# VHH binders against Glutathione S-transferase TCHQD (TCHQD): the designs that were tried, part 2

Target 1, 266 residues: Glutathione S-transferase TCHQD (TCHQD), of Arabidopsis thaliana (Mouse-ear cress) (o80662)
Amino acid sequence: MQLYHHPYSIDSQRVRLALEEKGIDYTSYHVNPITGKHMDPSFFRMNPNAKLPVFRNGSHIILDTIEIIEYLERIAEVSSGIEDATFNREVVEWMRKIREWESKLFTLAHIPDNRRLYVSKFLRMVVIARMAESPDLASAYHRKLREAYDTEDKLKDPGALRRSKDHLLRLLDEVETKLEGTTYLAGNEFSMADVMLIPVLARLSLLDLEEEYISSRKNLAEYWALVRRRPSYKKVIGRYFNGWRKYATLVKTWMFVRVRSLLRKY

## First folded at step 16 (VHH; from j4 with S57T)

Design k1
Fold by ESMFold2, last read:
Structure k1 (fold): chain B 266 residues (1-266), chain A 123 residues (1-123)
Amino acid sequence: as target 1 above (266 residues)
Amino acid sequence: QVQLQESGGGLVQPGGSLRLSCAASGFTFSSYAMNWVRQAPGEGREWVSSISSSGGTTYYADSVKGRFTIARDNVKNTLYLLMDSLKSDDTAVYYCARDWRYSSYWKPEFDSWGQGTQVTVSS
């Protein structure tokens, strides 16, 4: 089993948490989206949406995060002969609800404009170069370029940003209420609903927003402390947020972007 | 509310082709696995085909494999069934059905149905 991902991608974290909680062995391949490596033609042909993560088991390629999680649930069930009672309709409903929050726009709104625009320009130049190199993929690359400009337009729209924040507040209020009655989101046992939620909370922590969004909610704060003790959290998220890996990744990424921009070799 | 509306049925000759459509509204179409199910007169419902929420995986009943193609357009919120090499025993009412899951790795469990569209294959 192979996973193409980046340790700071919310959806990558979701799939890795699922793999670790199920005890499934996999080969990890890091693909850094800030450097544009996910837009290389060979990777793009396998993954025309250029999104992470990409899961592969032999010739079977799965691109959608929740479809990957369902596949992992099915494989674990078949291998053990035991149906996972914690994977049920309520869990899938929570997964769907959590997925609908637009984390990319929210994240980008909290990054300083000069850094965001510099990286945005770099990535647009990468896309343009790939279109020239691979004419058979030109329409797909053109879609990615249009998506980049649409994101920039949304960042200029204060209504879009307000709606994303309001959506998150409503989601976290609903989670807070649910956690009054259960240890975990969909019951008293850890489930794939928690796998979908934990990376949202980790993103808020990464953006220094715990006080505003997590600590202000008693049940959610207790939940956040609880789930961070899980071995899966420590391996998938904790390892990358509080260590040398965060620093090394940032330095390597920035150097790559600066050098390729100076050489005009995209 | 959830609404599924099939269209594109009709009378065709054996060996002919037909394209069914199912317009979906009232829910996030791209977040659900979708299915075609058919019912011949006086018989029970028979599962025909499934497609995952992203469209990345498809499944077919043995009776239609190689002749039918399921597809979806998540921008237009539409499910399709392209039917080729039609036979008289393909005559049935065809229903669009939603599974509560994203994938079809388990036996389908349908939570919503359309009204159906009649397909008749007759010489």
Scores: ipSAE 0.756, ipTM 0.906, lowest interface PAE 0.9, mean pLDDT 88
Fold by OpenDDE, last read:
Structure k1 (fold): chain B 266 residues (1-266), chain A 123 residues (1-123)
Amino acid sequence: as target 1 above (266 residues)
Amino acid sequence: QVQLQESGGGLVQPGGSLRLSCAASGFTFSSYAMNWVRQAPGEGREWVSSISSSGGTTYYADSVKGRFTIARDNVKNTLYLLMDSLKSDDTAVYYCARDWRYSSYWKPEFDSWGQGTQVTVSS
């Protein structure tokens, strides 16, 4: 089993958390979307949506995060001979609800404009370069290019930004309410619903929004403290986000993008 | 309210082809695995095919493998079943069914059904 992912990708974190929680071994491949590696023709052919993560088990490729998680649940069931009681309809409903909030716009809105625009321009140039190299993929690359421009337009739309924020607030309020009665999101046991939520909270923390969005909610704050103690969290997210480590990957990536841009090596 | 409406059924000769459609409304179509199930006269319901929410994973009953193709358009909220090399044994009412999960695997969990469309394969 192979996982193409990036440590800073929310969906990648979700899948990795699931893998760790289930004790499933996998080969890890890092694909950095900021440097445009996910736009490489070989990878892009396999994943024309250019979204991480990509999960591969032999000839079976799964591109959707929740589908991957469901697949992993199935693997675990087959291996253990025991059905996981925590993977039920309620869990799936929470997973669905959590995924409805798209973090991309929110995240980008909290990145300084100079850096955001620089990376955006760089990635567009990468896509253009890839189009020239692989004409057979031109249509798909064009779609990605259009998406990039659309994203930029949304970032200039105060209404769009407000809607994204409000969606997050509603989600967190619902979570807060749920956690009044249960230790974890879908009950008193850890489930894949938590796997979906944890990376969202981690993102908020990464953006220095923990006080505003997490600490301000009593149950959520307790929940956040609880889930961060899990070995899976430490391995998947803590390893990259704790303390000074969160800057290491970002600085390296930034330098790489700047150098390539200066050299016009896309 | 969840609504599923099948269409495209009809009379076809053995070896012929049909394309079934299922129009979905009342829910986020792209968040659910979809399935085709058929019921022949006097027989129980038989699972035919499933497609994951994203369309990336498909499953087929052995009886239709190589002949039927399940597909979906998440923009149009439509599920399709392309049926080639039809046989008399394919005669049935074909139902569109929603799985409450993102993937149905070989054992779907259905929570919503369409009214069905009749497919008759006869010379």
Scores: ipSAE 0.901, ipTM 0.951, lowest interface PAE 0.5, mean pLDDT 94
Fold by OpenDDE, last read:
Structure k1 (fold): chain B 266 residues (1-266), chain A 123 residues (1-123)
Amino acid sequence: as target 1 above (266 residues)
Amino acid sequence: QVQLQESGGGLVQPGGSLRLSCAASGFTFSSYAMNWVRQAPGEGREWVSSISSSGGTTYYADSVKGRFTIARDNVKNTLYLLMDSLKSDDTAVYYCARDWRYSSYWKPEFDSWGQGTQVTVSS
């Protein structure tokens, strides 16, 4: 089993958390979307949407995050001979609810404009270069370009930004309410609902919004403290986000983009 | 309210083709795996095919492999079943069924059904 992912990708974190929680071994491949590696023709052919993560088990390729998680759950059940009682309807409903909030716009809105615009331009140039190299994929690359421009338009729309924020607030309020009665999101046991939520909280922390969005909610704050103690969290997210480490990866990626841009090597 | 409405059934000759559709409403269609299930006269319900929420994964019963194709349009909230090389044994009421999960791996779990559409394969 192979996973193509990036440590900073929310959906990648979700899948990796699931893998760790289930004790499933896999081969890890880092694909950095900021450097445009996900736009390489070989990878793009397998994943035309160019969204991470990509999960592969032999000839079976899964591109959807929740589908991957469900697949992993089934693998775990088969291997253990025991059905996982925690993967129930409520768990799936929470996974669905959590996924409804798209983090991309929110994240980008909290990145300094100069950096954001620089990376955006870089990625557009990468796509254009790849399009020229692989004409058979031109239509798909064009779609990605359009998506990039649409994203930029949304970032200029205060209404769109507000809607994204409000959606997050509603989600966190619902979570807060739920956690009044249960230790974890879908009950007193850890489940894939938590796997979906944890990366959202980690993103907020990464953006230095922990105090505003997490600490301000009593139950959520306790929950956040609890889940960060899990070995899976430490391995999947803590390794990259704790302390100075979060800056190391970002700086490295930024420097890479700057150098390539200066050299016009896309 | 969850609604599933099948259409496209009819009478066809052996070897013929038919396209079934299922119109979905009342829920986020793209967040659910969808299935086709059929019931022949005097027999129990038989699973036919499954498609994941994204459409990336499909499964077929052995009896229809190579002949039927399941597809979905998440923009149109529509599930399809393309049936080729139809046989008399394919005669049944075909139901659209929603799985409460995103995928129907190994075992589908249905929580909502359509009213069904009749498919009759006869000379």
Scores: ipSAE 0.902, ipTM 0.951, lowest interface PAE 0.5, mean pLDDT 94
Fold by ESMFold2, last read:
Structure k1 (fold): chain B 266 residues (1-266), chain A 123 residues (1-123)
Amino acid sequence: as target 1 above (266 residues)
Amino acid sequence: QVQLQESGGGLVQPGGSLRLSCAASGFTFSSYAMNWVRQAPGEGREWVSSISSSGGTTYYADSVKGRFTIARDNVKNTLYLLMDSLKSDDTAVYYCARDWRYSSYWKPEFDSWGQGTQVTVSS
């Protein structure tokens, strides 16, 4: 089984948490979207949406995060002969609610404008270069360019940003209430609902927003402390959120973008 | 409220083709696996085809493999069934049905249905 992902991608973290919780071995391929590697023609042919993660088992390629998780639940059930009672309608309903929050817009709104705009410009230039290199993929690259402009338009719209924040607040309030009666989101056993939620909380922590969004909610704060003790969390997220590793990744990524921009080698 | 509205049925000759459509509203269409189910006169419901929420995975009943193609447009919130090489035993009311899951790796469990559209294949 192969996973093309990046350790800081929310959806990549979701799939990796699912893999670790199910004890499923996989081969990891890191693809850094800030450097535009997900736009390389060979990767783009396999994944025309250029989104992470990409899951592959033989000839079976799955691009949607929740479809990947359902696949993992199914193959674990087939191989063990044991139905996973913790994967039920309530779990899928939670997964749907959590997924519907626009995490990309929220994340970008909390990144300093100067760094965000510099990276955004770099990535648009990468797309333009890839269109020139692979004419057979030009229409798909054009779509990605349009998507980039649409995102910039939303970032200029204060209403869109407020709606994303208000959505998150409502989601976390609902989670807070649910956790009054259960240890985990969809019951007293860890489930794929938690797999979907944990990367949201990790993103808030990464953006230094833990106090505002997590610590202010008693049940959620206790939950956050609890789930960080899981081996899956430590391996998938904790390992990469350590200060030294985070700092090294930021420096390497920034230097790559600067050097490539200077050399006009996109 | 969840609404599923089928259209595109009609009368065709054996060997003919039809395209069925199902307009979806009242829910996030792209977050659900979708299905076509048919019911022939005097018979029970027969599952025909499934498509995952993203459209990346499709499944077909043996009776329609190679002749029918399921597709979806998540921008227009529309499910399609392209039927080719129609046979008289394809005559049925065709229903659009929603599964609560994103994929079809298990036996479908339908929580919402459309009104159906009649497909009649006769000489």
Scores: ipSAE 0.739, ipTM 0.900, lowest interface PAE 1.0, mean pLDDT 88

Design k1
Fold by ESMFold2, last read:
Structure k1 (fold): chain B 266 residues (1-266), chain A 123 residues (1-123)
Amino acid sequence: as target 1 above (266 residues)
Amino acid sequence: QVQLQESGGGLVQPGGSLRLSCAASGFTFSSYAMNWVRQAPGEGREWVSSISSSGGTTYYADSVKGRFTIARDNVKNTLYLLMDSLKSDDTAVYYCARDWRYSSYWKPEFDSWGQGTQVTVSS
């Protein structure tokens, strides 16, 4: 089983948390989207949307995060011979609800404009170079270039940003209410609903927004403290959000982008 | 409210082809696995085919493998069944059905149904 992902991608974290909680072994391949590596022709042929994560088991490729999680649930059931009672309709409904929040726009709105625009320009140059290198993929690369410009336009729309924030607030209020009666999101046992939610909370922490969104909610704050003690959280998220790994990753990524931009070698 | 509306049924000769459509509304179509189920006169309902929410994975009953193709268009919120090499025993009312899951790795569990469209294969 192979997973192409990046430690700071919300959907990558969701799939990795699911893998760890199920005890499923996999081969990990890091693909850094800020450096444009997800746009390399060999990867792009496998994943023409250039989105992470990409899950592969033999010739079977799954690109949708929730379909990957359901696949993992099925494999675990087949291997163990026991059905996971915590994977039910309520869990899937929570997964759907949490997925609907537009995390990319929210995240980008909290990145300083100068860094965001610099990376955006770099990535557009990478796409243009890849179009020249692989004419057979030019149409798909052109679509990615249009998507990049569309994203920049949305970031200039205050209404779109406000709707994303309002959606998150409503989601977290609903979570807060649910946690009044249960330890975890879909009951007193950890489930894939929690797997979907935890990376949202981790993103808020990464953006220094815990006080506004998490600490202001008593039940959610207790939940957040609880889930961070899980071995899966520590391995998938905690390891990459604390200490020298975060610093080293930022320095290496920024140096790569700066050197390649200065040399015009994309 | 969830609505599923089938169309494209009709009378066709054995060996002929037909394309069924199911227009979906009232829910996020791309977040659900979709299915075709049929019911012949005097028979119970028989599962025909499933497609995952993204369209990436498809499954078929043995009775239709190689002859039928399920497809979906998540932009138009439409499910399709392309039926080739039709036989007299394919005569049935065909229903579009929604599963509450994203994928079809388990036996389907349907939470919403369409009204059905009649397919008649006769000499």
Scores: ipSAE 0.731, ipTM 0.894, lowest interface PAE 1.0, mean pLDDT 88
Fold by ESMFold2, fold request of step 18:
Structure k1 (fold): chain B 266 residues (1-266), chain A 123 residues (1-123)
Amino acid sequence: as target 1 above (266 residues)
Amino acid sequence: QVQLQESGGGLVQPGGSLRLSCAASGFTFSSYAMNWVRQAPGEGREWVSSISSSGGTTYYADSVKGRFTIARDNVKNTLYLLMDSLKSDDTAVYYCARDWRYSSYWKPEFDSWGQGTQVTVSS
């Protein structure tokens, strides 16, 4: 089983948490989206949306995060002969609800404009180079360029940013209410609903927003402390969000982008 | 309110082709696995085909493999069934059905149905 992912991608973290909680071994391939590696033609043929993660088991390729999680639930069930009682309709409805929040726009709104625009320009140049190199994929690359410009337009729209924030507040309020009655999101046992939520909370922590969004909510704050004790969290998220590893990744990524831009070699 | 509306049925000669459509509204179409199910006169319902929420995987009943193609357009919120090489045994009311899951790795559990569209294959 192979997973193409990046440790700081929310959906990558979701799939990795699912893999760890099910005890499924996999081969990890890091693909850094800020460096444009997700736009390489060979990867793009496998994944025309250029989104992470990409899961592969032999010839079977799955691109959708929740479809990957359902696949993992199914193969674990087949392997053990035991249905997972914690994977049910309520869990899937929570997963659906949590995924509806637009994390990309929210994240980008918290990055300084000069750094964001520099990386955005770099990535557009990478896409243009790949279109020239692989004319058979030009339509898909053009779609990615259009998406990049659409995202820049939304970042200029205060209404779009406010709606993303309001959506998150409503989601977290609903989670807060649910956690009054249960230890975990869909009951007193850990489930794939928690797998979907934990990376959202980790993103808020990464953006230095814990106090505003998590600590202000008693039940959510207790939940956040609880789930960080899980071995899956420590391996998938905690290890990569510590100071030295986080700083090392940021330095390597920025240096790569800076050097390639200076050399005009995309 | 979940709404599923099939169309495109009709009368066809054996060996002919039809394309069924199912317009979906009232829910996030791209977040659900979708299915075609048919019911022949005097028979129980028979699962025909499934497609995952993304469209990345498809499954077919043995009776229709190689002849039918399921597809979806998540921009237009429409499910399709392209039926080729039709036989008299394909005569049935065809229903669009939603599964609560994203994929079709388990036996389907349908939580919503359309009204159906009649397909009649007669010589």
Scores: ipSAE 0.754, ipTM 0.906, lowest interface PAE 0.9, mean pLDDT 88
Fold by OpenDDE, fold request of step 18:
Structure k1 (fold): chain B 266 residues (1-266), chain A 123 residues (1-123)
Amino acid sequence: as target 1 above (266 residues)
Amino acid sequence: QVQLQESGGGLVQPGGSLRLSCAASGFTFSSYAMNWVRQAPGEGREWVSSISSSGGTTYYADSVKGRFTIARDNVKNTLYLLMDSLKSDDTAVYYCARDWRYSSYWKPEFDSWGQGTQVTVSS
C-alpha cells in the first residue's frame, strides 16, 4: 500500500491518522503541493484533481479521503476478524459534517497576501509548463487553472470569507455541544470522526488561532488536549507542527519556490 | 427529504443499449455512494452496480460486468447506468439506491431507494 501525501495537507493528515490508528503499514511518498509536484504529469494522470492524498493498494487507487478511510476501516475489520463494524452511521455522519467545511479558503485568507500571491503565481506557471509538456492533459490542467482563479476571486470576496468562517464556527459549536456528553465525537471511543476533526484543529493551531477557536470552547479545549496525546497525532502532526518545526518545512518550501521562480524553472 | 427518481427505462431488443438516470435531491449527492439494484419478475432484488461518492471506485455484479457502466455527475446530482449488450435476463425494474456511506465496498448498505424504472429486453 502506498500513500502520496504531504504532512501539511489536512486530508493527508486524516488518512495518515487513520493508518496509524489502525496499525496499517504503508509506503509513504511526499508530494508537496506548494512546489507543484502534484502537477507532475505522472501523478496528475493518476490524480487529475491534483488533491492529496492518493492511496494505492495494488491496482486499486482511491483519491477521496473519506473513501480511503472507509477502505482502511474495512481492511482493519477483516484483518482483525471483528464482525461488528465500529464504523457506524454516526461516525460517517460526523465525517460528512466535518468535511463540509472546506479549509482551503480559510487557510489562504490567513496567509499574508504577498506570500499567497507569490505561491499562487508560481503554481500557475507550473501548470502552464506542465500543459506544454503534456498536451493530452491540457483540459485537466485548464480546470486547475480555473480553480486557482476562482479561489483568488473568493479571497477577494468578504462574503465568501465570512461564510467560511461562520461555517467553521457552527461546526465547532456543534462539536462543543456533542463533547458535553461524550469523550469523543461519536461516543466514548476514538473513531474516524475524530480523525477528520483533529487536522482541522491542528490547522487552527498552526494559524495561531487556537485561542480564538479552540480554547474559547471548554469541551473542545479538553478534547484537543486529549487527542494531542495520542501516538498517532504525535507521529502524524505533532512532529511537524510543534515548536520550531512548524517553520522548517514552510521555510524550505518557500525557498524552493523562490529559487525556482527566479530561475524560471517550473 | 431524500428523493431519488429513476428514468430512462423502456423496451429494447436484445443486444441493444439503454441509459438509465437517477436524479437525486434532498441531500449532498457527492457524499454518498450510489447503487443500482434490479428486480426481475418473480425474483428478489439483485445488486447490479455500485459507485463511490467521488466516482473513483466502481463495482459490478458478475452478470453485468463488461456490459454495464455505472457513472455519476456530482454537479448534476445524477447517477447513470449505461447498459450495453442487453439480454432478456436483464429485464427488470431498476432502482437507484443510496448507500449511507461514501463507498459501497464489498457490501452496500442502502438507506434510500427510488421508485424504479422498468427495463424490458425483448425481441
Scores: ipSAE 0.903, ipTM 0.951, lowest interface PAE 0.5, mean pLDDT 94
Fold by ESMFold2, fold request of step 18:
Structure k1 (fold): chain B 266 residues (1-266), chain A 123 residues (1-123)
Amino acid sequence: as target 1 above (266 residues)
Amino acid sequence: QVQLQESGGGLVQPGGSLRLSCAASGFTFSSYAMNWVRQAPGEGREWVSSISSSGGTTYYADSVKGRFTIARDNVKNTLYLLMDSLKSDDTAVYYCARDWRYSSYWKPEFDSWGQGTQVTVSS
């Protein structure tokens, strides 16, 4: 089984948490979206929406995060002959609810404008170059270029950011209420609902927003402390959120983008 | 308020083709696996085809495999069934049905249904 992902991608973290919690072995391939590697033609043919993660088992390729998690639940059930009682309708409804929050817009709104615009321009030029190199993929690359402009338009709309923040607050309030009665989101046992939520909390931590969004909620704060003790969390997320690894990744990525821009070789 | 409305049924000759549509509203269409189910006169409902929430995975009953194609358009919130090489035993009311899951890796469990559209294949 192979996973193409990046350690800081929310959906990549979701799939990796599911793999670790199920004890499923896989081969990890890092693809850094800031460098534009996810849009190289060879990768793009496998993944025409250019989104991470990409899961592969033989000839079976799955691109949707929750479809991947359902696949993992199914193969575990087939292998053991035992249905996972913690994977039920309530869990899937929580997964759906949590996914509906638009984390990309929220994240980008916390990056300084000049850095964000520089990377955005770099990525648009990468897309244009790839379109010229691979005419058979041109319509898919045009779609990605249009998506990039649409994202920039949303970032200019303060109403869109406010709606994303309001959505997150409603979600976290609902989670806070649920956690009054249960240890984990969908009951007293860890489930794929928690797998979907934990990377949201980790993103808030990465953006230095724990106090505003997590610590202000008693049950959520206790939950956050609890889930960070899990071996899956430490391996998938905690390992990559220490200062040295975070800093090294930023420096390497920035050097790549600056050198390619200066050489005008995309 | 979940709503599913089928259309595109009608009378065709054997060997003919039809395209069924199912317009979805009141829910996030792209977050659910979708299905076609049919019911012939005097018979129970028969599952026909499934498609995952993303459209990346499809399944077909043996009776229609190679002749029918399920598709979805998540921008237009529409499910399709493209039927070719129709036979008289394809005559049925065709229903659009929603599964609560994103994928079709398990036997379908339907939580919402449309009213159906009649397909009649006769010479």
Scores: ipSAE 0.741, ipTM 0.899, lowest interface PAE 1.0, mean pLDDT 88

